# Designs tried in a protein design chat: VH-VL binders against q9vpl3. Part 6

Target 1, 224 residues: q9vpl3
Amino acid sequence: RGKINIQRPKAPHYERARVVAVTQPKYPELPKAKSCFKTRAERTQQQQENPYNEIIAREVRNWLDHSRLVAFFHLSSITADDIFRVRVQLHKQNLHLKSYGSKIIEQAVKNTRYEAIVPLFHSNHCIVFSPDPEKTAALLRIVRRVPQMVLLGGIVEETMLSRNQLVAYAQMPGLHAVQAQLVQTLSQAPGHLIQQLQAHQNSFVQVLDVHAKNQMNEETPKST

## First folded at step 1 (VH-VL)

Design a37 (framework fv_cemiplimab)
Fold by ESMFold2-Fast, scan of step 1:
Structure a37 (fold): chain C 224 residues (1-224), chain A 122 residues (1-122), chain B 107 residues (1-107)
Amino acid sequence: as target 1 above (224 residues)
Amino acid sequence: EVQLLESGGVLVQPGGSLRLSCAASGFTFDSYGMTWVRQAPGKGLEWVSGISYSGGDTYFADSVKGRFTISRDNSKNTLYLQMNSLKGEDTAVYYCAKEPTIFGGGYYMDVWGQGTLVTVSS
Amino acid sequence: DIQMTQSPSSLSASVGDSITITCRASQDISSYLNWYQQKPGKAPNLLIYDASNLQSGVPSRFSGSGSGTDFTLTIRTLQPEDFATYYCQQYDSLPWTFGPGTVVDFR
């Protein structure tokens, strides 16, 4: 390269970027998924949004679209070291723990079929993705040891499942045909899967609210 | 298991109206986006319209925008295409098709119905 | 609108041959391209999605490649059931658009 190759880095940020670029491991990119159904106005609106937020939102949509297992969790206070250990253990099983801001999630799913999951992200949350639905049992075994992660529900083989349905799926033998049949059987409640998933999230929020109020009341006995 | 069955195709005069239906079975209909794709006799495929899983969002090709309306009844597992102000160039086999991904992407159509023929002529 | 073209428009082949069909987009569509097979009198069937991913149940003799504007579908060791019309379809931008199709006939 010309003068750029000859010039010495001027700023620490530039030198850091250079080092990171050289040492960063390279991974195959996930296929980029797009919603099939958007009006010209919606396409124009998307193009005018913040480029960085749009890139991250597109990443979220790609994970949702290309994962055969997606599990949604409420995440209580947890240390960075503890969540890192959980992420490492999950990664060994081809399970990918991701956390995104609620604004990014909303941007990713707004005006798409994913919009129904937005209520799940009103509180602290995280998502586990995997291309392998047989790993549902491994996921539940690992998360059982992490009380800060509370399973809300998920998507398996493109079917929305409640917490109890995911547990049932995990208990099946590792035969894809048998598991696929179970998923179809469990999903034979048209119109209610989204409602069930949202109901679990709402119930959890209500339980947290009751616990907060009880703790407050336990500090000070009721005067009435 | 997964099946889509179109109906309603008939001979209609230019300027007339027609409603097509697509009955779905074997999957959780209210969780998937649906599309209509048409094929004129001896010609290629043309995307016509799409609808989100809830029916909240609808999309149309410019050639049919303002004339066609797509809708769905999730309680009946049925997709509809209301066709108004029909023209000769609307003559085609109309296929309904399912997207593969629940709540997601809409990349492609993994399951197609058998098609229903609409003929527009005087 | 994104215009899709396919070449050849038709080809004649024998069982056991290997054939290649090309699809070109009028603008960059990354890898947002699908391939469909349509047999006479039947609805289309999805063969390949996202340029190179084989749909479940589709024989491994089918493969797709390409990115940007140029894409190819390859059928190795052509079988009698492969004589059909093949369509490419982009889903990068609305409206979704299909190629004009390539007819694969017996020689």
Scores: ipSAE 0.000, ipTM 0.414, lowest interface PAE 15.0, mean pLDDT 74

Design a38 (framework fv_cemiplimab)
Fold by ESMFold2-Fast, scan of step 1:
Structure a38 (fold): chain C 224 residues (1-224), chain A 121 residues (1-121), chain B 107 residues (1-107)
Amino acid sequence: as target 1 above (224 residues)
Amino acid sequence: EVQLLESGGVLVQPGGSLRLSCAASGFTFDSYGMTWVRQAPGKGLEWVSGISYSGGDTYFADSVKGRFTISRDNSKNTLYLQMNSLKGEDTAVYYCARLSGYDSYFGMDVWGQGTLVTVSS
Amino acid sequence: DIQMTQSPSSLSASVGDSITITCRASQDISSYLNWYQQKPGKAPNLLIYDASNLQSGVPSRFSGSGSGTDFTLTIRTLQPEDFATYYCQQYDSLPWTFGPGTVVDFR
């Protein structure tokens, strides 16, 4: 006989929708494509529902406490399909993309050494967590192909690193001891680190301010 | 304190009916989906039924579909499980649990202590 | 329905040991898997959600990994309070299904 395609049936999208319908809380998250850029109204709603915010803040602290790699991104407009593809690629590398409101992040990091990150989240943002700091190179490789995500900085082995310092860390080829030494070396100038993180945010804001859509485009956008 | 308290579990004859209640306190009940999970003596966990935060969506395991009904009264912070046409295999400790999640992730993060239902002839 | 299996069905361990429990799904469930701990006579409690994320208040000695059909729960440096039954549960599709459980007993 002819050959047949023997593959496991993928669960229908309809079945997943049924799970979401029964399990979603009254204050649901934005669809995956929009999870990193919550509207002001949605952030305000989360603040007004303080009991829920406390639970999410504890979740954020759990992520921070158990992740040896945390990366912060500014997020521009992105489609549901695009962010879903990015999330799938990240998940294959044990990298978990999350979005939280600024107030929830502030609650989670207050009274910790990471309070300095709060200003990074005044605009649309998302965070990537991983228990494995060796995945920094994989993270940067994936995000390099997503122009809507702009790296602001991160935390490696409980040490705050600027964008440039994260890139330097990622270039170490699988030698954990050397990477640990690099983190220690990079952490020697905490004042400059905080300035660098803020400078990256300010530079990105400047780029966003001058960005303008041209609705009069008569031709298809050039991809190269 | 966030807590759930089940009640209503008793000995009932096969073919009988029983309604279980789950009283919620310490959280905004009408903001969360709820579920019932049962455990037969000496056996593992079995999901029974789930209900959305508004009560608009309900789902059941095949073993109880058509016999059980899940409902909630958000004004009273109470979850219900109406059990009809009870069978011996329905004998179990019944737990109510809160469905919580962020993004696409869901877990049963708060559980009641359970109520024992015995179906015996 | 998605069928869940766990291995081993039971294991005996001593305080300070590191143990691993495996959970397998009959079909691809992505990362939509939770782990629960249940002590004798008590209700279950959530340990790990979305395959690898620790629930708030759960000790760091617990960790989860895996995706698709194969998942593991690891407990490093076992403590006296860790002797319990552990269940995996998929939430990819309804009906939700639990594994049969793994009993971790004191030697």
Scores: ipSAE 0.000, ipTM 0.415, lowest interface PAE 14.5, mean pLDDT 75

Design a39 (framework fv_cemiplimab)
Fold by ESMFold2-Fast, scan of step 1:
Structure a39 (fold): chain C 224 residues (1-224), chain A 123 residues (1-123), chain B 107 residues (1-107)
Amino acid sequence: as target 1 above (224 residues)
Amino acid sequence: EVQLLESGGVLVQPGGSLRLSCAASGFTFDSYGMTWVRQAPGKGLEWVSGISYSGGDTYFADSVKGRFTISRDNSKNTLYLQMNSLKGEDTAVYYCARGDTYYYGSGSPFDYWGQGTLVTVSS
Amino acid sequence: DIQMTQSPSSLSASVGDSITITCRASQDISSYLNWYQQKPGKAPNLLIYDASNLQSGVPSRFSGSGSGTDFTLTIRTLQPEDFATYYCQQYDSLPWTFGPGTVVDFR
């Protein structure tokens, strides 16, 4: 409860970090002696000290820490106009759609309790954050109409849920949803839950493969 | 009632090996990550090693990496710490504790601790 | 690694006093901080988890506050059983690290 911070939207945002990065000089001016020679180790160390990546990784961690609802999605090709409309609909429900590079997410969650989510981000992805877990139903109602966004799983009240568990949670009223989630979490091994998250990702890949083959053949003129 | 009982602590020569055990009871052992924390005489707490609920992921402090291995047997509700190439600085009381920040379900990372078992490394 | 420091290293207090112990992390750990109490010859006991949540069975005179890098443990109206060593511990990032401890002794 103390983790929930209403001021969360005032934390550094992706757009703010991007603006800072864009305004940074492209060619930093260094003393001639220092720019004359760098060892492989020094160059590798310089790359590891990228301040932009640290800033955005801290932003990701802040979002994870202050959100009681986090949902992970695979994102298929979608127009900027369409994703903007989805963002607006989500924002009205205090749901915040964010996209971060896989390396930044890995850096943000490395050696933390969220490390298990890294495999979910090997391809195009996006994340929805909210301080309010009661908005899970609203989230799923909105994304149900966006076929380019495929639910992989999520975190509710700091517990990892598979796609099916998150869908079930959204369908339950109030206290019963919390109790059911707790029972499911306590009865499931974390590795089993990770396997379920991976299975949903694999099932999505299967669906995409079948859909692509059906579109190529054009024997059935229906959307999947 | 949750209980953790460590055993195996003895006097051992430098360069020797020792295996510690922690017997767990009163909770669903295979649903929780476990950890080993040590305390040298008159010193503070130092995290040593952690293991996920399934045993699939293990973590170590740099001071013990390559010398210690952590494992568990969920069918026996037992946690193990295999200590090899022991040094004088490994002398400490070793505690096992229940907790895993990667899978929240217990309400805290290290909510229950065993009584500790003393390991003395001396010639 | 995240370095944890505690202040003071030791303090002397009397029964009925209110004391405050501070814990500082070398980098932002949000609220991923726990407080433990250890009595001489005994195992540590969890007092507070996630910076401010009181563990079940722990007296209400104990309270925690803080976020980011600065945290405090407050014991209101100190009792005889509260003379012990107190440790903070971060669980934001591996390796898990403890503070050096604060010894609370009888004055």
Scores: ipSAE 0.006, ipTM 0.422, lowest interface PAE 15.5, mean pLDDT 75

Design a4 (framework fv_cemiplimab)
Fold by ESMFold2-Fast, scan of step 1:
Structure a4 (fold): chain C 224 residues (1-224), chain A 122 residues (1-122), chain B 107 residues (1-107)
Amino acid sequence: as target 1 above (224 residues)
Amino acid sequence: EVQLLESGGVLVQPGGSLRLSCAASGFTFSNYAMTWVRQAPGKGLEWVSGISWSGGSTYFADSVKGRFTISRDNSKNTLYLQMNSLKGEDTAVYYCAKEGLYDYSEPQFDYWGQGTLVTVSS
Amino acid sequence: DIQMTQSPSSLSASVGDSITITCRASQSISTYLNWYQQKPGKAPNLLIYGASSLQSGVPSRFSGSGSGTDFTLTIRTLQPEDFATYYCQQGYSTPRTFGPGTVVDFR
């Protein structure tokens, strides 16, 4: 994990400081080492790395290392006012909505156990972080009212969960949710998250709805 | 102005079926989840069923599960509750209600219809 | 299912009184609690959402507080139109559940 640990300062000051640090352009001079043994493609790829992206990627790593709940969303076009309202509502529940470029996400998770999530960020996306996994139900309730945000999957207590598994976790808080999460994780491969990304947006919502109904032992959807 | 108007409540025999309708106006119906809440004469409120904005997710109270079906027609701005195998205990005023957006306690039922009385009796 | 309890089941009060109604959940629901007012023969009206947020158009004499399992609704300087039945409702989990209600009668 990183040398930089998330401190526990006052929440508003902490968040403001982090936002300012991330949004301000920082271009540390990085004298490149000699490239005697690098291929042309490898050299070109390394030269494309933005020093600013490394700073943001480090922040993403810190969020991943210190958040017990991480949820991934596809984000359709949304106004600044609408996303601001969602962000405020989430923040009240200690849920932190962040948007990062796909290359930054790839850089942050490269060579980690989370590398499999990279395909989820091929298009417009956002991530919600929280130190409290019990907030999963609150998160899903809030985002259900935001049709522009489509749940792709997440990470709860270091366990990668598909959209369906995360919804099931939200429906069963406490020890029961932990047990259900463990059983489902043992029975499904991480590749399931990648497959869900490639489905149509309406299919994501419909499958999530069907799973939620089945988990709660509620009526099945009427087919059309 | 937000308006919800229920219809369909009548006297029906035990074991019978009935469909309730709720006509919505004054808001973008397809953007909001909808709910049915009932109240037996002289009793408190009981949540019956809920439906997502798209109609893709439906939810039911245990007392009605397997007998009731909720659906919606977003092109007609109408919510439905299909009630089958009706019992005397289903006698109640049925309200449709709209869920609010963006707050801690979703669903919050911010607008309600006038209610429609369903009586199950021989 | 989350069970909701209200106390008292009924109370008698006079105009100008300050009253408090308590709602208790069988498990922690954070702040996912709403309060409704229902007058005889009418549909319920949302008063308070998220335990403490006043719905637009609702008089400031109404206030809510609490988190976790214990919640209160307070009405300061009771008015004639406040004689009604009050319900709490949890929005934390499905099925959604209402409290049994508290009837506020004229003394």
Scores: ipSAE 0.000, ipTM 0.416, lowest interface PAE 15.1, mean pLDDT 75

Design a40 (framework fv_cemiplimab)
Fold by ESMFold2-Fast, scan of step 1:
Structure a40 (fold): chain C 224 residues (1-224), chain A 121 residues (1-121), chain B 107 residues (1-107)
Amino acid sequence: as target 1 above (224 residues)
Amino acid sequence: EVQLLESGGVLVQPGGSLRLSCAASGFTFDSYGMTWVRQAPGKGLEWVSGISYSGGDTYFADSVKGRFTISRDNSKNTLYLQMNSLKGEDTAVYYCAKYSGSFLEGWFDPWGQGTLVTVSS
Amino acid sequence: DIQMTQSPSSLSASVGDSITITCRASQDISSYLNWYQQKPGKAPNLLIYDASNLQSGVPSRFSGSGSGTDFTLTIRTLQPEDFATYYCQQYDSLPWTFGPGTVVDFR
């Protein structure tokens, strides 16, 4: 019942995960959550204080463990109707769009090799999960039509990749090239990877600001 | 070749302090959790402490909690165990070992050669 | 804490024999059990992880089985280099705990 088998079903939806996890035994989560090291009083208070955060963090860990493709996005202002349409398009390709709070992401990846991704989630964000890494190309084609979603990076075959590496993977699925990039990524200091991912986020915000200003200048004379 | 080399084991009086070091080579040190396991003379193995790959999470056995501190310097590929308020029961060979799986679901391989700590008056 | 017990505490065998060592956990640990070998004066070596998976480089005469609370390590066609102390270790929950060890010697 480990999370190693990527063929197993993915975690339930956010709302269902809360209900399911509340009714499920808590003992299976102790080794991953540090809970066994707390005093009885601390364990009782911690469980009482943050029960839903831990339940949802377990959902996130399950998604990470069972997904061979995980993509991280910055999410700009978007209507509920628009994000619903995107979610439906992604779902048809076995791509699952999820949104979780930064604190929950931190709890989920704490004590894992993915701990370095936490800084990526300080702003509005969302994550796309899939058991099939070949769907990376389909993911990028769909997201290219959604300017509110900006790719920051991701995880393929349990290895962290920058935005540029994910784009390259989508365009060239050669196993040897992918293996070389995965080895390089694993060898890079977490700080360097995070810096690359944050730089892309900052660059995109700047590009959007310039585009908005240009659009305003072009349309103002016509409107008036 | 993956290697772990412990150092720092000496004779210390009860109530004293000692710092152990473990020098790692042959693998990406900052990608793996590390652990300390001890073995009292003629007795079995006892897990002492573990640390995540980033150093952000540490765990201790109840017998050493509050007295021992585990830390790492990823720039130097070195693991440390700071031992305070030492007791006679802490006399043991201390092994440094690498997690082969994830930090909280792993197994230990390889192990260092060990360093002997003796706590006696 | 999860308590681990091993039986027998010691075992005498001859080269070519097949031996079995048992490890029991005080509560259900699923398959989260490892086996280590320790030769006199040396550090332990991982033999088997997750109850039944043979570590790379370990001879195929070693095998592990079991789940829940009862686990076994089997060594088929014992070789001279197999005379050592064997330890089981659970990693279901912290703190990690080891069995008291089984000594396999000549005689």
Scores: ipSAE 0.000, ipTM 0.415, lowest interface PAE 18.1, mean pLDDT 75

Design a41 (framework fv_cemiplimab)
Fold by ESMFold2-Fast, scan of step 1:
Structure a41 (fold): chain C 224 residues (1-224), chain A 121 residues (1-121), chain B 107 residues (1-107)
Amino acid sequence: as target 1 above (224 residues)
Amino acid sequence: EVQLLESGGVLVQPGGSLRLSCAASGFTFDSYGMTWVRQAPGKGLEWVSGISYSGGDTYFADSVKGRFTISRDNSKNTLYLQMNSLKGEDTAVYYCATGYGSTWEIYFDYWGQGTLVTVSS
Amino acid sequence: DIQMTQSPSSLSASVGDSITITCRASQDISSYLNWYQQKPGKAPNLLIYDASNLQSGVPSRFSGSGSGTDFTLTIRTLQPEDFATYYCQQYDSLPWTFGPGTVVDFR
């Protein structure tokens, strides 16, 4: 597949760094500690919870609390350049693409109504946040062209929705009252939703295996 | 039936301004995105601008970017195109069409009759 | 911007003929292509959307095929009302771009 037409195929490092700074929140980096010698005290302390994980988990909780739209995706192998382009396109629509480790997400949602989402993040994943639920249609339009991102489901106005319910929500008129009524009508118990989302992940993996096998069996024409 | 009626096309001097209107009826206007497509005399079609169903997102062709503004009034079922700094190359029949529906698929399934804008001294 | 080309630029045909018009994109647009018909002095009307889906109310003699960069519009049994100009349009990426058009005239 060819790239979208670009007037300047190589962006200056300075301009690219500035865009990345705008589209990605800055998190404190954990100190790099590699030691070939460990004392008993150091080994005992390594079994305790990492305090930096709590800081990042609190930030994730803030995203969840202040976002009226949250969408969950399975993320297949994707290049840094491709994910960067997607992140920039999403940011233009006030959609924020984030990826966090499973332990961080578990700590963020522990003792909340969203605790049931944890199993979704045991595989490669990413999450899109937005304060504006009307951006659901824009989100799906953008992601439709990114085959590496597969929609699993989401949360709209604090209500958990399956993939099909979120797609239906995106097709509603831009009236908040009508959309809120649809969300209430389509909402389901988190346990049932998680089971549906896991089934979709498994189906997607099977499709990828078949696709990869079919591509391996294909041969490009050779010049004569 | 679905009906789109464009108005506002007149002869205007280069560098002048003009506002086009498109009155919509026969469908739920606030549920569909809208677009403007133009056609210079004897030439092909050129997409000019698009607007989402809520008016929150607008898009422009490079040839008109910075000079044209698209807007809509959902309470009046009307689409607008504000054209500034007009050039001879802007001479065309301007069509109003539906295309940015309440879905992620885009196609222009209903068109108005067009309004002729002539930019000439 | 994605450049669209159509071939032929014009063709002459008789009622009852089967004709094909091709549209090529300068890069892969998957199936994100529409076909429009325009009669002299009239607005365009949608014939085919998403490369191969026939618009409601359009006669079944019209069909579209193709994916990637090469697309075809076929009119199976040409009728008098089919003499018009046909345009392809991609909606893979902004700005949306149209082909230059193919004029179908009487032979």
Scores: ipSAE 0.000, ipTM 0.429, lowest interface PAE 14.0, mean pLDDT 75

Design a42 (framework fv_cemiplimab)
Fold by ESMFold2-Fast, scan of step 1:
Structure a42 (fold): chain C 224 residues (1-224), chain A 122 residues (1-122), chain B 107 residues (1-107)
Amino acid sequence: as target 1 above (224 residues)
Amino acid sequence: EVQLLESGGVLVQPGGSLRLSCAASGFTFDSYGMTWVRQAPGKGLEWVSGISYSGGDTYFADSVKGRFTISRDNSKNTLYLQMNSLKGEDTAVYYCARAFSYGLTDYYFDYWGQGTLVTVSS
Amino acid sequence: DIQMTQSPSSLSASVGDSITITCRASQDISSYLNWYQQKPGKAPNLLIYDASNLQSGVPSRFSGSGSGTDFTLTIRTLQPEDFATYYCQQYDSLPWTFGPGTVVDFR
């Protein structure tokens, strides 16, 4: 029970703050203790496993296996109410917004063809899944109104695509055969795609920073 | 050339059921979404229902949810609207239209059928 | 649901006039608005999509503008075939909603 349209959040009012001077702390060298060193080396070699994490990782893998459209986003600070409205809007288009920890995603894609996506999830992120690749245009239309979600790239019909390639795919007519051919044409060697996806993430983080700073402008009240 | 031909509109009693058909030609039917839009006599347009190219996703206006079902048969190039529990307020000309989506912002109904009149009255 | 309103509800004009029709959304719909023309007894025809893009085959005397909540359809040098009812339609969110229509009639 909620409205689907996301209203743009009002910019918070701030006093300008100066950047605190950089300090260069020097840490003391730890003394070499043979018994403590052995215990720490053993601890470092051990992995901490949680059965809950493996269950969730299997859920992620199931989503990947049953989705013909997967889109990766960087997620900036967003309120619970705003993300809920986005989820509702996406759900009406059979688009499922999910958020998982980077460690869980790594476990889910380990030993799969999608292992190369792990670097995309080192920062705040979310993923949208859909069994229907025709929803790519609908997804981009919805996300256009959500500046907190920045498209990084995705997977369409098991083919990894950069942000620009996903946009190109969405711009095809509603002809599934033509869209499938475009996916084949846009496909690249895996090494090239990862570099493109990482470059886009860095570029958009910078754009968000500039946009946030520019929102400090004053509003002119309207009166009748 | 794109052509859409609706059929099935007749007089029905309140509480009755009716199925409308829309025969499509002149384009690759299984590559486009489709929609139904109605217009009560002397009134404006009201969107009723939509369906994806595959038939995997369907959407409905609140006024018809639970009563109407949209479906398609891509092998026959035909769109259907099954209307149940009809009310007097469902009296309208029903149009089928092709839903086109292209790019980031484009979504529109580019070709429309001639319409079929459904009258719900005793 | 997003509610659409149009003004005026009706207007009378002569051939050669320039007219404007306004469409207002109850909330911000960015540019996600289409304009349709419906002649008496006939099906609607798409004129403008995504607020300002002219559909192929539509005369250049038609133009659309606006964003957010306020949109305008302009018809320059009105022709006899332009006397019709005009509807705006938003596609920002489901359910899709149409305006109540503006009737353009002879003086």
Scores: ipSAE 0.000, ipTM 0.435, lowest interface PAE 15.2, mean pLDDT 75

Design a43 (framework fv_cemiplimab)
Fold by ESMFold2-Fast, scan of step 1:
Structure a43 (fold): chain C 224 residues (1-224), chain A 120 residues (1-120), chain B 107 residues (1-107)
Amino acid sequence: as target 1 above (224 residues)
Amino acid sequence: EVQLLESGGVLVQPGGSLRLSCAASGFTFSNYAMTWVRQAPGKGLEWVSGISWSGGSTYFADSVKGRFTISRDNSKNTLYLQMNSLKGEDTAVYYCAKDIEYGDYLFDYWGQGTLVTVSS
Amino acid sequence: DIQMTQSPSSLSASVGDSITITCRASQSISTYLNWYQQKPGKAPNLLIYGASSLQSGVPSRFSGSGSGTDFTLTIRTLQPEDFATYYCQQGYSTPRTFGPGTVVDFR
């Protein structure tokens, strides 16, 4: 019934497609030629449209609609093994790390209250979903030590929050009513919030670049 | 259950080199970050070095940077600390410790330690 | 680097006493603080992680609290096996740093 999901959110179709791809020799996209010759219209349609995108977009909408905590991250270069370890650690806390293409996200949120988040996904990104907003502190604890993941902001109890607002929410004493009140107090117009999130992301990228260069210099310093 | 066994601690001359080993058992070694912590006689604990579960990232305290290297062999469940240009200040019991999971910098299991003495 | 300080440096107590040890970080570390116990001649063991979470197998008389820069370890109804040195450690940033330790000895 849409507002509150007592059960855990449905698994994204992306995970199912990935499992199918591993167990089958075919690509996860629509099967190749059903006949040896295709019309021009059919070729043009295949170049411009992917049926898998709509199916995955529906899964993204289910995650957004049935999660009380959604956090958006910029994702720097990270190995598949490293992101898998982060995913496992998050899963233990009922936090679900998902990665989707920008077009899929745009299709998922078009004509919804969440359409304003689309500009956040102009670069490499990932999203963490959870039915439990009290897990915000656990999320930030885990991700704080993953320098490749930079918090951009999130949605708590259907309210969009900037990075600083989400961090403040995580520091609350643990009273749900007080936390809900903070979320209501910190809510802002989507346009202004997006601008703040983008500014913070750019600052963080600069800090990470400086940190990486400093670490390299410290590992190979001129010892005197 | 979880066991960490350090070895390699001996008396060495200043300027010498030494390699410490830590043999791990009772857990999936390749899934966890590992660390070395030392303790000089009668002094407190000092973090020395850390390594990610994959070995792709390594970290060092400023006091040992450029002289020590940390490495691991996940196929042998073994952690190493290569110590070069040893100083008297490096005299300590060196502990191997398991770091629970990526992003969780807490040391849930410790080895018994191996004593390194640097003196003439 | 994040610097850790502990107070007091040493503390004398009797069995049955309740004692508190404080730990302060030079900057905010949220709740990324752990407490370790070390008995003479032995390796340290983890007591509390994440400022307030009790490690499995650790007696309930141990408790931790705090956030940001100020943290406290409390041992209620001190037992003979609790006479040891206690260290706090921040897990917020590299390098990981320990406090100088607090020695709890018999009065």
Scores: ipSAE 0.006, ipTM 0.422, lowest interface PAE 14.6, mean pLDDT 75

